# Designs tried in a protein design chat: VHH binders against SET domain-containing protein 9 (SETD9). Part 4

Target 1, 299 residues: SET domain-containing protein 9 (SETD9), of Homo sapiens (Human) (q8ne22)
Amino acid sequence: MPGRLLRGLWQRWRRYKYRFVPWIALNLSHNPRTLRYVPEESKDKVISDEDVLGTLLKVFQALFLNDFNKQSEILSMLPESVKSKYQDLLAVEHQGVKLLENRHQQQSTFKPEEILYKTLGFSVAQATSSLISAGKGVFVTKGLVPKGAVVSMYPGTVYQKYEPIFFQSIGNPFIFRCLDGVLIDGNDKGISKVVYRSCNGRDRLGPLKMSDSTWLTSEIHNPLAVGQYVNNCSNDRAANVCYQEFDVPAVFPIELKQYLPNIAYSYDKQSPLRCVVLVALRDINQGEELFSNYYTIVS

## First folded at step 1 (VHH)

Design b06 (framework vhh_podentamig1)
Fold by ESMFold2-Fast, scan of step 1:
Structure b06 (fold): chain B 299 residues (1-299), chain A 119 residues (1-119)
Amino acid sequence: as target 1 above (299 residues)
Amino acid sequence: EVQLVESGGGLVQPGRSLTLSCAASGFIFSDYAYGWYRQAPGKQRELVAAISWGSTLYADSVKGRFTISRDNAKNSIYLQMNSLRPEDTALYYCAKLDYWSGSYTFDYWGQGTQVTVSS
């Protein structure tokens, strides 16, 4: 009996590439609206890698500067070539740090979602979905999302081609599949949470983190790191965002890696870190829920 | 064409106030952080105040006396200087924080605006 069921699934896999395995496979045949095709040679990109990088650097720099009193301590462990970029700010902060015992001086800091609004002109957050039976969803909470904007990132542990993910996949609807076979496990609980935290601890250099782990908590530092909660589109809920794969370039600032919500499962520094962003397909108004397409046809 | 143009400097007596303005053009103003630098004769240039998207930083020598602000609608940065002292005498430069080149250094344009505090 299992052999007959598996044969049906295997025939579908030969015709289509699914973004989420295994849970999306149960509903694919009942919703033709969610089918999207991309040429076999294409990486399914709607904006340039330069636009993605520019957006991420802009937001992450703003987050870094927003709590610079704490970040200056991280800079103290980095090479002079990195510290020199912030020398003018460090001169002021060294003076400020000497006054920390007084604690009467309050520096204005914004919440991460407010920084997102100030840098990109909108903010997003997870909340209870507008769909009955769907737990969480992601909403535009402030401002206007223009077509082509990066609105979210898909967090999680990155598994390269051929790496085993069997135990993490059991009952896990948050495993994202890239077109090249790379997987991202965005589950915020169970073994997936333990694996991400373990990898983060492995790559950590004292107080310097090489990835964001706060998406696993109630206090998220990178407000974009909510992509796993974006629900699939349907006949009455059209997709307004799409997934786009992005490789972190070697020139990415080391002090800003703490805001990347992805980490490699294997300790391999030779391959670039894979990230996935969600890009707006149209202008999205304040109060709207984000909906994506969970699969792609190779054509 | 990218420009930052400083204005508002002058000669003032100790204890008085002065407001410096910086007008920006040639780029999207709201996308960047800004700072005010000063340089007295024979000394190195120093950061006086910086402003991002809501956080401000001040040198200890000016804290409580100077206030930096920004107006995104007018593409302008301001430095309100109260209780001026002779040691505040310097050329004042407006600077934009450059993150795009992979460097978080401040760039400055023009020759600055002279502030002289004397009695």
Scores: ipSAE 0.005, ipTM 0.424, lowest interface PAE 10.5, mean pLDDT 78

Design b07 (framework vhh_6fv0_2)
Fold by ESMFold2-Fast, scan of step 1:
Parts: structure tokens; C-alpha cells; sequence
Structure b07 (fold): chain B 299 residues (1-299), chain A 122 residues (1-122)
């Protein structure tokens, strides 16, 4: 009978972890990029949370120091415990170096991509995909990505399991589903863009932003915030990165939160901020495109 | 135990003023950054204002800048929000909250009071 065959199929499906957006089940969107199937025994974490945190802090610290002319004004408003970390640099800034050079009105001395290269030994950027049918892709533009490196972050508005996302989900190929049902909307246009910007404006501490909104612009400040443009693996293009969930710890430096490309949809949420990183599965050479195992069924 | 008690809410006409107070107990008030947050009907909590532990630094939601002033009296363990030129859009339940340091953009407070209702209508 058909009912017995369906029970067998359901048993097989229960052996896999699912990453998908609910509107696909409701036939609201047929974008396959939002689906991911992995075996129940699969490791969703390739590297430790400590390694993810260490990498993010190293990159964000370098970005902060590169932009110190602007950041020194923000530091003047923060507690002494934060200012004391940068006391030597504040002394140099107050000697009027900024006033002597008209170009010091530009806040950064290096482009974010160069800071990434100096910090991790590689750089990544979005460009036209090597796949004939795909639009954007993400490439290693400089250096060598070693196995286990954090190469990118998935930007966007974070929705908890029970939070409404209906309109933002329609025709949106940039929603990532976490294993616990948390969704991240990485769409850089339309209502999704408006929602992210509204949340970013809501959560400011004066001039200090609590999240990065520059991934929505042509002048990206966090060069890792390109993860939504990474294409899925195929028979002709093996996966070289995988997605890994990461919760921002309570002790994360407040002055570096401005580089996190994620923000919670609801203000009254007492849970840590969810982020998603992309981690290298092998060494990746300069010129190679990143491909995720998002839709790979692993035996 | 930590306790936060808001007062001073009420009904005002558009353009009117109200001063909210929050009495704090059960912790070293002078060591904490304090927040005012609000919740309007059918909306989530919205951050309104922040004040540093010393009172030297204050921050405001863009829509209330120039109209609202946050202050504190550490000797009296009391937080204040002076609201001027009130608009219908300011009608909400107002809460004071304790939070320092800013650890999460949406979870930057660990304790919140019961709130005080502000109604603005003509």
C-alpha cells in the first residue's frame, strides 16, 4: 500500500538533518539554495568555537586599529576599562597627526581586503561566478586559505524559530536555516535590506554601532561579510567550504561589535547573537571560487 | 535581589511633557549603565536611551533626540527620563533596564522593571 512506502521514505528522511526555509514547504519559493541535507551523524562544526572567536577578534581588532582616527572619537565615550586597551594609540592621535594631513579625513589607511590579507594570509571578494548559470560567487583573491580557516561570514537579520519572516522570505534565495530553526536573512535588497537597516539603527550606542551594515553597500568594512554569495557545490565543483554556526559570547569586546554582520530581529531577546561562518575544508589557492556543501547529502 | 521600579507615566496631550523615574535597589547602581526601553501596542521592545555609570555619556534613539533627556542620581539610586514635545508615536509602556557592558545588541540588559504607561492623545 502507498502508506507503507511513505513510512519507509519518512524513516530515511529522519536520518538526515535539514537546513531549509519554511516557505519552501509552503510552496512560496522554489529556490533550492535554501535547502541542505546532511546525515544525522555529520559534524556541523569543523573547528572549535574558540578558534572561530580567535579569528574574528584578530580580524576585527586589525580593522579597528586601521580605522583608529574615527574609532578614537567613539573610545572617548566608552568606559576607562575599554579606553585603557588603546591608551598608547590615543596619545599619538592627540598629538595632532590627524590635523596635519588633509587626507586624514579618510578614516582608514588600508582597504579592508588588505587588512584581511595582512591578518589571515589571504583575501576574499565577491565577483561573477565561474558557473555559467550563476550570478555572483566568492573567490580567494590573494594568498592561500589553509584548511580550517574562517574564510567568510553569512551576513543578515537573525530571526528566532517563532519570529515572523513571511514577507521577507517570498522569492528570497539568501535565507540560511540553522539546525535549531533560527533563520538568517542575507538578502541585500528590498524589504530585507530595510529591516536590517532599521534594526541596525535601533541598536546603536550613540555613534557606536552594534552591528555592521556596510555589507549592504559597495564600501564593505568587514571583508568576510560575503557568505551569502557562496554557491553550492555540484558534480563539476566539489565543496571546499562548509557552514558553521557560532554564538557571540557575552564577553565579546563592545568596540568590535560594529564588525559583526548580523543583528537580531527582536530587541527583547536575551539570547546570544547567532552568527554563521564558512570554514575551509581543504587548502584553497588564489583564484579559486568557494563552493559550499549546503545541498550535499553526506553518506 | 535586583529591583527596578518605574513611575511618572500618565496621559498627556501632544506637545506635552512627562518625567519618568526609576528607583533601583539590590545592586551597586553607580557601577551600571542604565537603559530606557519602550514597548508600543503590537510592537516589540525598542531601545530609547542609555546613560553611562557616571552620567557623563548619554545616547538616544534618533526619533527622540532633542526631545528626551536621560539623567541619573547615583546618591539616590534613581534614573530619570525627561520627555518633552511628546508625539502620539511615543505612546508606550516605558521600562528602565540594567545593562553593562553592552554584550548583545538586543540583550544588552539583564534586568527590567514592571514599566510605566505613557499615553499621548488629543
Amino acid sequence: as target 1 above (299 residues)
Amino acid sequence: QVQLQESGGGLVQPGGSLRLSCAASGFTFSSYWMYWVRQAPEKGLEWVSTISYSGDSTYYKDSVKGRFTVSRDNAKNTLYLQMNSLKPEDAAQYYCARGYPWLDSYGEFDYRGQGTQVTVSS
Scores: ipSAE 0.000, ipTM 0.093, lowest interface PAE 20.5, mean pLDDT 76

Design b08 (framework vhh_6fv0_2)
Fold by ESMFold2-Fast, scan of step 1:
Structure b08 (fold): chain B 299 residues (1-299), chain A 122 residues (1-122)
Amino acid sequence: as target 1 above (299 residues)
Amino acid sequence: QVQLQESGGGLVQPGGSLRLSCAASGFTFSDYYMYWVRQAPEKGLEWVSTISGSGWSTYYKDSVKGRFTVSRDNAKNTLYLQMNSLKPEDAAQYYCAKDLFGYETSWYFDSRGQGTQVTVSS
């Protein structure tokens, strides 16, 4: 029927409507990554918020325990509610009677990527992209990424809807636009880097850092914090990951916030911190590059 | 490149004392748990003692408790093992070893030195 045909065309148009944001007007380099269109289908969450939270807590808890000698000294300065979680581990440190096992080759340093592999069964890292024009990309360096796994996080400074992002938006390919208009600036250079470090220093709680700043350095503590280097899919490269928005819940452990690679531009204790994860759309094998289904349309 | 060099071994009589040292380089010494392990002829590696990066926590094999004391000088990147009331069963090649991850939870080492020989005989 004609009415059904018209409704089909309207639903198609509604799903593919273009969104305009103020920072586009400041993009003097005509960078297509700041001009994004998100299909309605990409608004659906692939996994639950509970699954995202569980994965982040598992990885961050392992990173915390990996650094326990330093963290245990910090714990002595923290409230009893935090110290009590690790009371048994502190007691075991005094009572340790485990036999030493030597099955390893000589190594110069330990690596966060090894902890990621131990906790999730895979590791990821940035390297030169398989696409000649793309520069950096993100690869599965070890193990197997199962469908539905959180494979990386999009680091950077979080700007609320209508907060100004003037100079940071000029020629910046690393600005991610959330569906509600929240922006994440994942650029590791220039003024974007300075802004993130400034916000990180502002939000420090005594001896505790409230966000990870190491993604801005060569020595990354959270190995998931490479999402800004994931390239968009193309006709030659099918998408194998998708972006999923996640708000940090109030019950998130305070001692693990140091591993979150995001910080709010404006100080607001009432709003939850926005994070963005990349979730596997299929099983991804060792050696494969990650490609996202986040589309860019210029009209 | 991680380097560990043990010294202080030698011949001692039963009931005697000996102090072992381990000079470390190529890593941030204070960030890592360190181990003393030993190997007697025809025996596997045997764990003797553990010390945390700060020196706050120490652990000992039951047979050496009260006789051996592990310590470290983080300013000099040096690990020590003070051995008192030595017994014939303590005779072995002694090695210092760096923990793989730095915290006790791993109980694996990625590097050990060439060792220093301890002989207990009359």
Scores: ipSAE 0.000, ipTM 0.136, lowest interface PAE 16.2, mean pLDDT 75

Design b09 (framework vhh_7zox_3)
Fold by ESMFold2-Fast, scan of step 1:
Structure b09 (fold): chain B 299 residues (1-299), chain A 121 residues (1-121)
Amino acid sequence: as target 1 above (299 residues)
Amino acid sequence: DVQLVESGGGLVQPGGSLRLSCVASGFTFSYYAMGWVRQAPGKGLEWVSDIYSGGSTGYADSVKGRFAISRDNAKNTLYLQMNRLKPEDTAVYYCATDWFLGSEYSPFDYAGQGTQVTVSS
């Protein structure tokens, strides 16, 4: 019964909220076993939105200050209300001492991973997964991740429920589905990569970028932007992180938006930008791989 | 109130041709990507082809060079021209849209039963 089969698959899909799409589109190139889901009644928030915001602002502010020589040039073109926040640092730059050192040697600039460690007490990075059959994974490379910490972000292009994503979804296991139907395409290849870069170029405020595109490159500026490589839990590997949705508030500092690894597919100033963070479910030690709590449907 | 109605299937000999049609209603057809998917007897669903609103196309390796997808936005109709048909192309063919497939806020079941294509002597 072909029509009955499609109705059955659609009804089953609607019964559960999928965290990762492959909708029917991916099932069409594979079998239904590739679907990933979270039960309808699942809890999505482990920490407050204020805790998420506080963590992101702390990390992004540290990244901004670490790159101040470059950022001070951009600040000169921004409103006085933004520039006034950094007047003390701009006064030091005007003396030329720090600027000349950073320009010629870069000896005082830390790598983003080291800034993350100095800011949150740990670092994370992508590497080959501890699972024999899996490609990439995400590991705690330094320090200790305390329970309730934001350990990663899910990067990618944000699609509203009515926006076209069919071709991006084919063969793409990196489409994250939010509970409200918003999708995030975290694929770093092919058409998904081209779409993200196009949107990033569209949304510039003069010299200031409004989102981070470096997660698509080998030189990642936001070290949290590796969430798409976190593998699902299994009998051998218990989940130690979970996904949590976060809307960027209107009050978010404009000069720090360049570190957000998400961008809206369509330019809609009325809706807040959706982000997704990964939050630690327990203390995670140096050397441990991150595993998320999401489900794969098998038939 | 989305409706997709497939037609044009039938019995054809190996090496023959068929043209499938899908008439869409209840949404702005020209705005959305459209595609064809099939299910052979005793097998799972297989993606066949798709087309963007602007005309860019994709094809499964199994049908590339033999099938051609097209659309007529003025008539809200999607087409699949199938040439040099093989017994392994025998399947029920379904029309799909990315809005229909991906929208949890527009909970539709497939209205159509698809269109049966049988390639045999």
Scores: ipSAE 0.000, ipTM 0.131, lowest interface PAE 18.2, mean pLDDT 75

Design b10 (framework vhh_7zox_3)
Fold by ESMFold2-Fast, scan of step 1:
Structure b10 (fold): chain B 299 residues (1-299), chain A 119 residues (1-119)
Amino acid sequence: as target 1 above (299 residues)
Amino acid sequence: DVQLVESGGGLVQPGGSLRLSCVASGFTFDDYYMGWVRQAPGKGLEWVSDITWGGSTGYADSVKGRFAISRDNAKNTLYLQMNRLKPEDTAVYYCARSLYTGEWPYDYAGQGTQVTVSS
């Protein structure tokens, strides 16, 4: 019937329209939290939680080993079961060359973006966007991003559904809204920056950090932690990445938590930490800018 | 087959200079971390300097300010410029290739070149 055909076309055009509505432009000040709208056929995750976990562990373990001279201080505070994982690295012989950790020697280390390239086959970084007046954007700086790759993480302070997000919500374009109403404040300035640093200082085991705060600085340690600078798709720029929610499992290695660019606002450690990754929708070439695809409801 | 061939060693007086070269073959040179390690008579191996594929460099405290590591990716060649040499720098110097991920130890090392600093 004609009515059914018209309804189908309307649903397609309505979904298309919502793709280009900025999620973070919606006003939270006088309304209940506006949830992200996702079409039923798009609610399924693009990749499995196991694939996300595997990618993060691969990158973070490489970052840990690249910075091993500094990380040996962290190992001194961890249980013997964790220390034993790295003992062979300190006393290894290969091809007649034996390298031991020496605190008096300056070791060359790869830059974080070089480690990302060595582990995943590509690197990303923030730069001036190709869009007029958009400010920052995120680019593939080296290599090829294959479809389904984790290409970035959305950093910031995590607020549970009913937790107040006071003045930092006003005029803040860097608040990501999860499907369940959890918010992530990825603003690198003002009160949002102060809040993240305060939470980062709260959640520690001696000198062991439980989250990454370097995304707030010019010297980023986790090169994935640039997701808040990814611009929304438009008529002139097709989406090539999408957002996917990920909960950090209890089995996550404690020594690698320092690379997670997210921290809970409340000191409730019973709930898993929410993270958000950006996943490639297609192969993305070196030099291309990342553009996100998400849905929102205008209220 | 991976091959690293060192040259440029010799006898030099204290305060003198030498430039070591290492020609690499059998792999994509500009994808790898490269370095120099040395072995003094009766001593173990000592890391001297390294350089990443991106050009980041590191130096042992004993040689910092006197030695300079560099690479020419077009020629598949690694260099070590050694200035203000001391008797303590007397060693066999080995060119070495490291793991792709930046993890030590080295995958391959050359046969070495003898540097003797003596009056």
Scores: ipSAE 0.000, ipTM 0.153, lowest interface PAE 15.5, mean pLDDT 76

Design b11 (framework vhh_h_nbbcii10_fgla)
Fold by ESMFold2-Fast, scan of step 1:
Structure b11 (fold): chain B 299 residues (1-299), chain A 128 residues (1-128)
Amino acid sequence: as target 1 above (299 residues)
Amino acid sequence: QVQLVESGGGLVQPGGSLRLSCAASGFTFSYWSDYALGWFRQAPGQGLEAVAAISSSGGETYYADSVKGRFTISRDNSKNTLYLQMNSLRAEDTAVYYCAAGPFYLGSDWSPSEYQYWGQGTLVTVSS
């Protein structure tokens, strides 16, 4: 009978998952940090992994083609199985014909936000939040976000559950905690920025980058990489997006990895790269700010 | 290998309606289906004319002045299919209609030379 009672209590505790590391747990800050949790009975995944993958590939393929003049040089160093996907474009590029040159010139004129709009029917960007003193927020700047759309990604350095992150967590409100204990440090400043750039420099295949570092700059290449700036829902601001974890599959095209705004802290080729996407809970109109579906425990 | 196959052409009376379809096949990687798609036509004794185009997202459409308000372009990316709904057809709409795939974005100054893949065409005859 005691075993059954203890199992019930354990099951209840297991139904709650913390998404952000509490500052008070490290005893390094006198200011309480917002804790967020999701009950187990809530859907942790709103859409399938196949839908997430399809959306990311669609956007990243469009970004790749928009920059094809530069990408064609990288393709020359990749396996034939990758080059064959673009063989028609590569053959014409080598010949220097006007038709392909006109395409590349036209493609290179599009901003990342415009590519996002042309591929998914909407654009998002960071701006000053509608909440007083909240700092940054993320807004739908163009178009309509349909329910179930991937609307943003949470960028940053990925730490496995046993990897040290203590110093990077000091004064850092941008650490996301995954259900399995994996952390993502999406801070664009200080030691977190240095760590991400160091890992990005470590993981390269010649001129091919294996992750996007431009989210650390004013010139963002992946327009989805603004998820760390999405604010929490509250009583007067209903949630319209939720976080969903996604593991990059082994079959992910190598030439498109440069658009992934995440990188592993430790070099481990056997573990899939963890990403986090934000998925729309309802249709979101142009001009609306994004608010996440996590509950605030402490302020 | 990317192939575009048009269907739905035929004989129709003036004022009638017709729906053309363009099915894409031979995609080994989904990025090809994200290309911008267009409809072009060639009337007897005339050059190739742009009719309508749609962006990869379906959010932007472009129409020739001769068909604005009468024709509607749409796409179903889950079926890799492009459509052209043709209403209030006129004798001057008689042509072979071609679907084409090109860059995933479109400007207002789009031309046949910008498109990489082309179908074989389907004949539309508007006659009493």
Scores: ipSAE 0.000, ipTM 0.139, lowest interface PAE 19.5, mean pLDDT 75

Design b12 (framework vhh_h_nbbcii10_fgla)
Fold by ESMFold2-Fast, scan of step 1:
Structure b12 (fold): chain B 299 residues (1-299), chain A 128 residues (1-128)
Amino acid sequence: as target 1 above (299 residues)
Amino acid sequence: QVQLVESGGGLVQPGGSLRLSCAASGFTFSDYYSTALGWFRQAPGQGLEAVAAISYSGGSTYYADSVKGRFTISRDNSKNTLYLQMNSLRAEDTAVYYCAADSWFPGYTLDESEYDYWGQGTLVTVSS
């Protein structure tokens, strides 16, 4: 039972492990950001890194194949081991070239949300929240989300713990703080949008994109890239998803990196790219809004 | 120089209503800066009990099961004031009510250890 002063210091220390970072805290510190303290029982992930990777690869491969007529252009610049994976589809492309007039007869590919439904059995999208005055929320628009499914990704520019973030943090509620002090700026407006686009252009290799920038637009290519719009839980709206950190492994297929809605602020590509996924805590039915547990990383 | 000052407490009969106010100084209630706000109470001879909390935007609220459906938390960012509307009061609601603020976070919690600023409290007595 500590005195009031000791309680105050302990309370301040505890706060660091549960917050999205406000701009004032970032602007006042020129030192490395403090690591979040997480009790050992709270370090357990809801699903394995292998399950996260498997889900992302399944969705991204389906998106790639759905857009194969355009993606075949990228294959020309990739190693033979990557080209050979799609060799049978390249043969079909040569035989299946449609006349220009036929493109206007609804012979188009599926929408991204439809691909998500076909691959995972559900789809999600942003819409007006069920909470008054909350603006956007994220809903299950089709199908059933099973417990343990990856339902969304938190898009944005990734800042290492030693990298300053000043103007981007001003009035910005979309900065997510990872356990190790890494930040993700998921704001789709203002200077945050400009920074993400600049980094995306920096890393591009001709027609090959190294990250998804479409989450900044009205036409989203990766339908999972809506995580920043998931609202916090309340008494009337229990949490049904939780945040889980994920590092993109070196084995990740280069042709699928274009669907990752995250990009490193630093040009140095030695560290793995940090992503954050939202994982279902229970089965979630069609029509339900997603609500995250803001203060906890659930075991 | 963060200060929270509660007002609106007093004696009320069972089934009655009271509205508590909490005026904040030294920081601004802003939709884009973290200013999570909550109400806690302490009954005679008991520990602190969380009552309600509201997010920086006012878009999300939390209530303890003991007060859900009877109490309403709200905030007025232009007046820098937090409110607790208490309806259908019961003898069990007799307590000192404290306003609490977390000036660093956009979210909120009913865990008193997450709040860094506290008012002095206002007494609410529900008695016939």
Scores: ipSAE 0.000, ipTM 0.122, lowest interface PAE 17.7, mean pLDDT 75

Design b13 (framework vhh_vobarilizumab_d1)
Fold by ESMFold2-Fast, scan of step 1:
Parts: C-alpha cells; structure tokens; sequence
Structure b13 (fold): chain B 299 residues (1-299), chain A 120 residues (1-120)
C-alpha cells in the first residue's frame, strides 16, 4: 500500500509515549545467555522458516479452536474473510446460545499442554531444574520430541538494535541477544513485566490482543512460551536444543497473533516482529530436561 | 466482505468546498482506524488525513487547517470536509481501513475512489 504517512505519524506518536523511559544498554551481568556468538560461516537455522511458521500456525489454530466460545465473540469484530474460515463453528456456537444455564464458566475444553501434545506429539513445562542451584528448567513432560521440532518460544519484549535498554538490562539473566543486535527481554518480574504488559495493551483491536501476555501468569495460554527458563548446556549436560530467530510474516493470521509471546517495544521502523524459537537437535524423550547452546554447529 | 464506498466528489472552483463520505460495511467500524488517501494523475497515492478509533486525528501538512476528517460510528461512515480547495487538490480520493499499525498486524482495504477536480 503506497503513501504510509499515517503509519509514520502513528509510529512517531507511539514512540513518543515510551520515549521518556530512560534506557541505556548496560549489562553488568556475565550471564552467557545475553552473549550469543555464532561463527560468521555458521548457519543459525536448523529448520526452514516455513517449518517454524507451519508449526506455530498448527499449534495456535488448535489453541484458538479449543477456546472457541471466547474467540467467537472476537470474530464478530473481524472482516468476513476471517469469519468465513470459521462459519461452521460459528453456526454451532449460535445454537449453543439457546442453553444459558451452566455456561457462566468460560474455560477451555483442554488444558494448553494437552493441546500441544495432541498437536505436536509432545508437551513441555517448566519445573525445578536437575542442575544444582539453577532454579527453574524446562522438561519434556509427555511424548517424544523429534529432531527438528519447535520445542518452545522465547517470550518477551523485543528491542531493536538502535533502542537502548537500561533498568531492564541490569542483573537480568533473561535477555536474549539476537545476531543482528535485537534483544528480547523475557524476564517475568519487575520492570520487564510492567513494560511487556504496557506494550501488549497498546495495539489491541477491541478485545482482540495482538500478543500473548499469559506467560507472565500462572495460567499460561501458549504452552511453548517457556523458552527463557531453558538452561545452558555444560560438561555434564549436553545441549539438546538450539535457538533460532524467526520473523513473523505479513501473511500471519490476525486472529492467531494473540498467541505470539513477543511484542515490539516501539515502532520506530515498521520491521517484522522478531520471535525466537528453540529447536530440537536430537530426539528428546519424556522426562528429559532441555539444555541450549549458543551455536548451531556442535563440536 | 469488507466494503468501502466513497461519494461526494465533483468539480469545484478554487476556494470552494466539498464533503466526501465513505460508507463502510463488513467489519466493526468503531474498532478501526480510518484514513483518506488521494492519487493525482501521474503520481503515487498519498495520505491526506487519518482518524484513530479513539477519535484523535492526523493530517498531511498540505491540507492542515483546510481539511477536517471525522467519523460517525452509528452510521458506519467516514467523512472528509474539504475547504479552501486548490487546483493541486485535484485527485481521486480513496477511503482506507487501517487495521493495525504495521503491515505485519493487518492488511489495508481500499474503496474504489471518488474524483475531485478543482478548476476554473
């Protein structure tokens, strides 16, 4: 679409609202998670962008359908081209309106982790790490993770290379550094949590959210949004997953964006939304903890 | 199906006024940002004015103080009041739905346009 001056003015206005937060990129922590090094000749992708997109769409579509009673209300606000994809389900939902008794509780049919299992053949969740003093870790709780599977996503606020980050970066072990200098702040506490919630409320289309904020709560809606709790590999624990960067394409369905656990801090440039996925380097069995590395090539 | 139907264009003398209307259907009008664009012969489309779902407005520098964008959510209609028209305002005017801030959030929809000619 030509002549994007309105978006440019909207971009300046949104940037203004968040511009007064003082930020300077200062990392006083020696946490290796914020320092990703990949040799220039190395590929940082294990699977294609098409495979990442296909996996996310499959999982998010299943989550959407599982929560359809709630989602059907939001569909009334979306174009006919979106509503037409769900016409059969909308007809069933309208028939259900005749039964008003015992429908005050708005709950999903299945828990999100069960949807993940039904969709991909495995489920993952955070638990106490097998590493001494590491706190949380992420485990395969059910099924088998095949080599090349998207196992989790790294949630959080996305900062562009030119956007300094100050208080959120100090002592924060949950900042992921992308190869191009983009940062993702996956901290579920403090100012990082406040910033994500503020950004998440910014671009709603009425009741439809454009990103997932439930990873900040005990009721996680996207069960993949646990990537920040995956521990680094060590001599005693070999890596079984690696980080892969992914840009959300323009063709991504609007009704499914609510499951993306990432949001841009500002809109200074109309760039694709950056996401980060964790991809299995080998088959991972039920009960195993996930361990990441900073390289796509294992020596 | 999202549909936008523009009307109100015509021939007017310099210094005259016109009011453009855009009838919207197929979506919940009150939830979306709306805009007017124009395209003069041999030129690309340019933004003229925008109105956000919350009511705040934005204008191109060339039309500030002369044009007023407004909306009637009860009638699902977008308006552009054009005063002190100049020959350089001659263009086809298009109504557009702005579904999100970036192209990654939502695509734009356009009407067929309405011709405005400013000449003596």
Amino acid sequence: as target 1 above (299 residues)
Amino acid sequence: EVQLVESGGGLVQPGGSLRLSCAASGFTFSWYDMAWYRQAPGKGRELVAGIYSGGSTSYADSVKGRFTISRDNAKNTLYLQMNSLRPEDTAVYYCAVEYGFSDLYWGDYWGQGTLVTVSS
Scores: ipSAE 0.000, ipTM 0.135, lowest interface PAE 17.5, mean pLDDT 75

Design b14 (framework vhh_enristomig)
Fold by ESMFold2-Fast, scan of step 1:
Structure b14 (fold): chain B 299 residues (1-299), chain A 119 residues (1-119)
Amino acid sequence: as target 1 above (299 residues)
Amino acid sequence: EVQLLESGGGEVQPGGSLRLSCAASGFTFEYYSISWYRQAPGKQREWVSTISWGGSTNYAESVKGRFTISRDNAKNTLYLQMSSLRAEDTAVYYCAREGLYSPWTEDYWGQGTLVTVKP
């Protein structure tokens, strides 16, 4: 665990203006060094870590409650300190649900995208990009995204800068490079998919999963977990979102970790889980495609 | 209600071996990551090893290759097999349950078991 001294060293590093991208095995025998240029305006966080946390907790809590019949089964297996938070809902489920359902079966489960709309006032989803060569893109499908909103998360396996990333880096355009050297592999195919699923199976708390793996499937549980499909801005398409790094705090509710679309490559007790969110730079209207200001310079 | 009880400590010669046990009760053992810590007199408590619910293991660099952590979910028991013991391994060894919300803080600790390696 990092102490106060290590925190001070971290704050010092945060004052640097530029860094080079960590080495990865992306055909590097012909291109051994990759540098990333970060524009001055994108160095500062757009919103606080508390705002990111608040948004994620709001969405994940709503997803949890929307799926309560399944989650109550999981809760029965979890510690009393977690179960006690939901004891009133568990009591209603056991004693009152049959009586309520006998009145026209009025209970319904909403789609994840609908929960997102109900909690944040907008919904996003992947679709065919407006850019002819880009394939997939991410669109605001409903509502209005206000400036400063968390609109998406970058899913994938998290590699610390000392950890090797070999074959999964070859021909892989979905590796996000953090300023501190951490990498996130958001590729939904091949060896990257196998690695994520392996790590997800490793890091379970009994029946409770510690990360979301559904972004690898057609049935996505966390509707924010589409960030790897957001295309880069260009002269014809101005950026309307930016990437912001976020470390999951120690106090994050264990029962909601199943919605986090990231997992550490190595089991590391001392390092917080790195996530990356996409934050709106302006109000974004229904029907607009998301474009990020992520740049790589030098090869 | 939650209890962790260590056993198996004692005195050994350098190069010797010991097996520590931690008996858990009052919670569903199989669902938690459990760790071993140690504390020598006058020093801070030091993390030694962790085993996750899924069986993944991690070790402090100072014990890697010499210690092996394992668990028996049927017996609600955690083990630490220690080999090639050194004078610097002398400490009280604690079993600890990983906190529900924080991998940096343990929420329950055992009473400890003393391991003494004679110089």
Scores: ipSAE 0.000, ipTM 0.138, lowest interface PAE 16.0, mean pLDDT 77

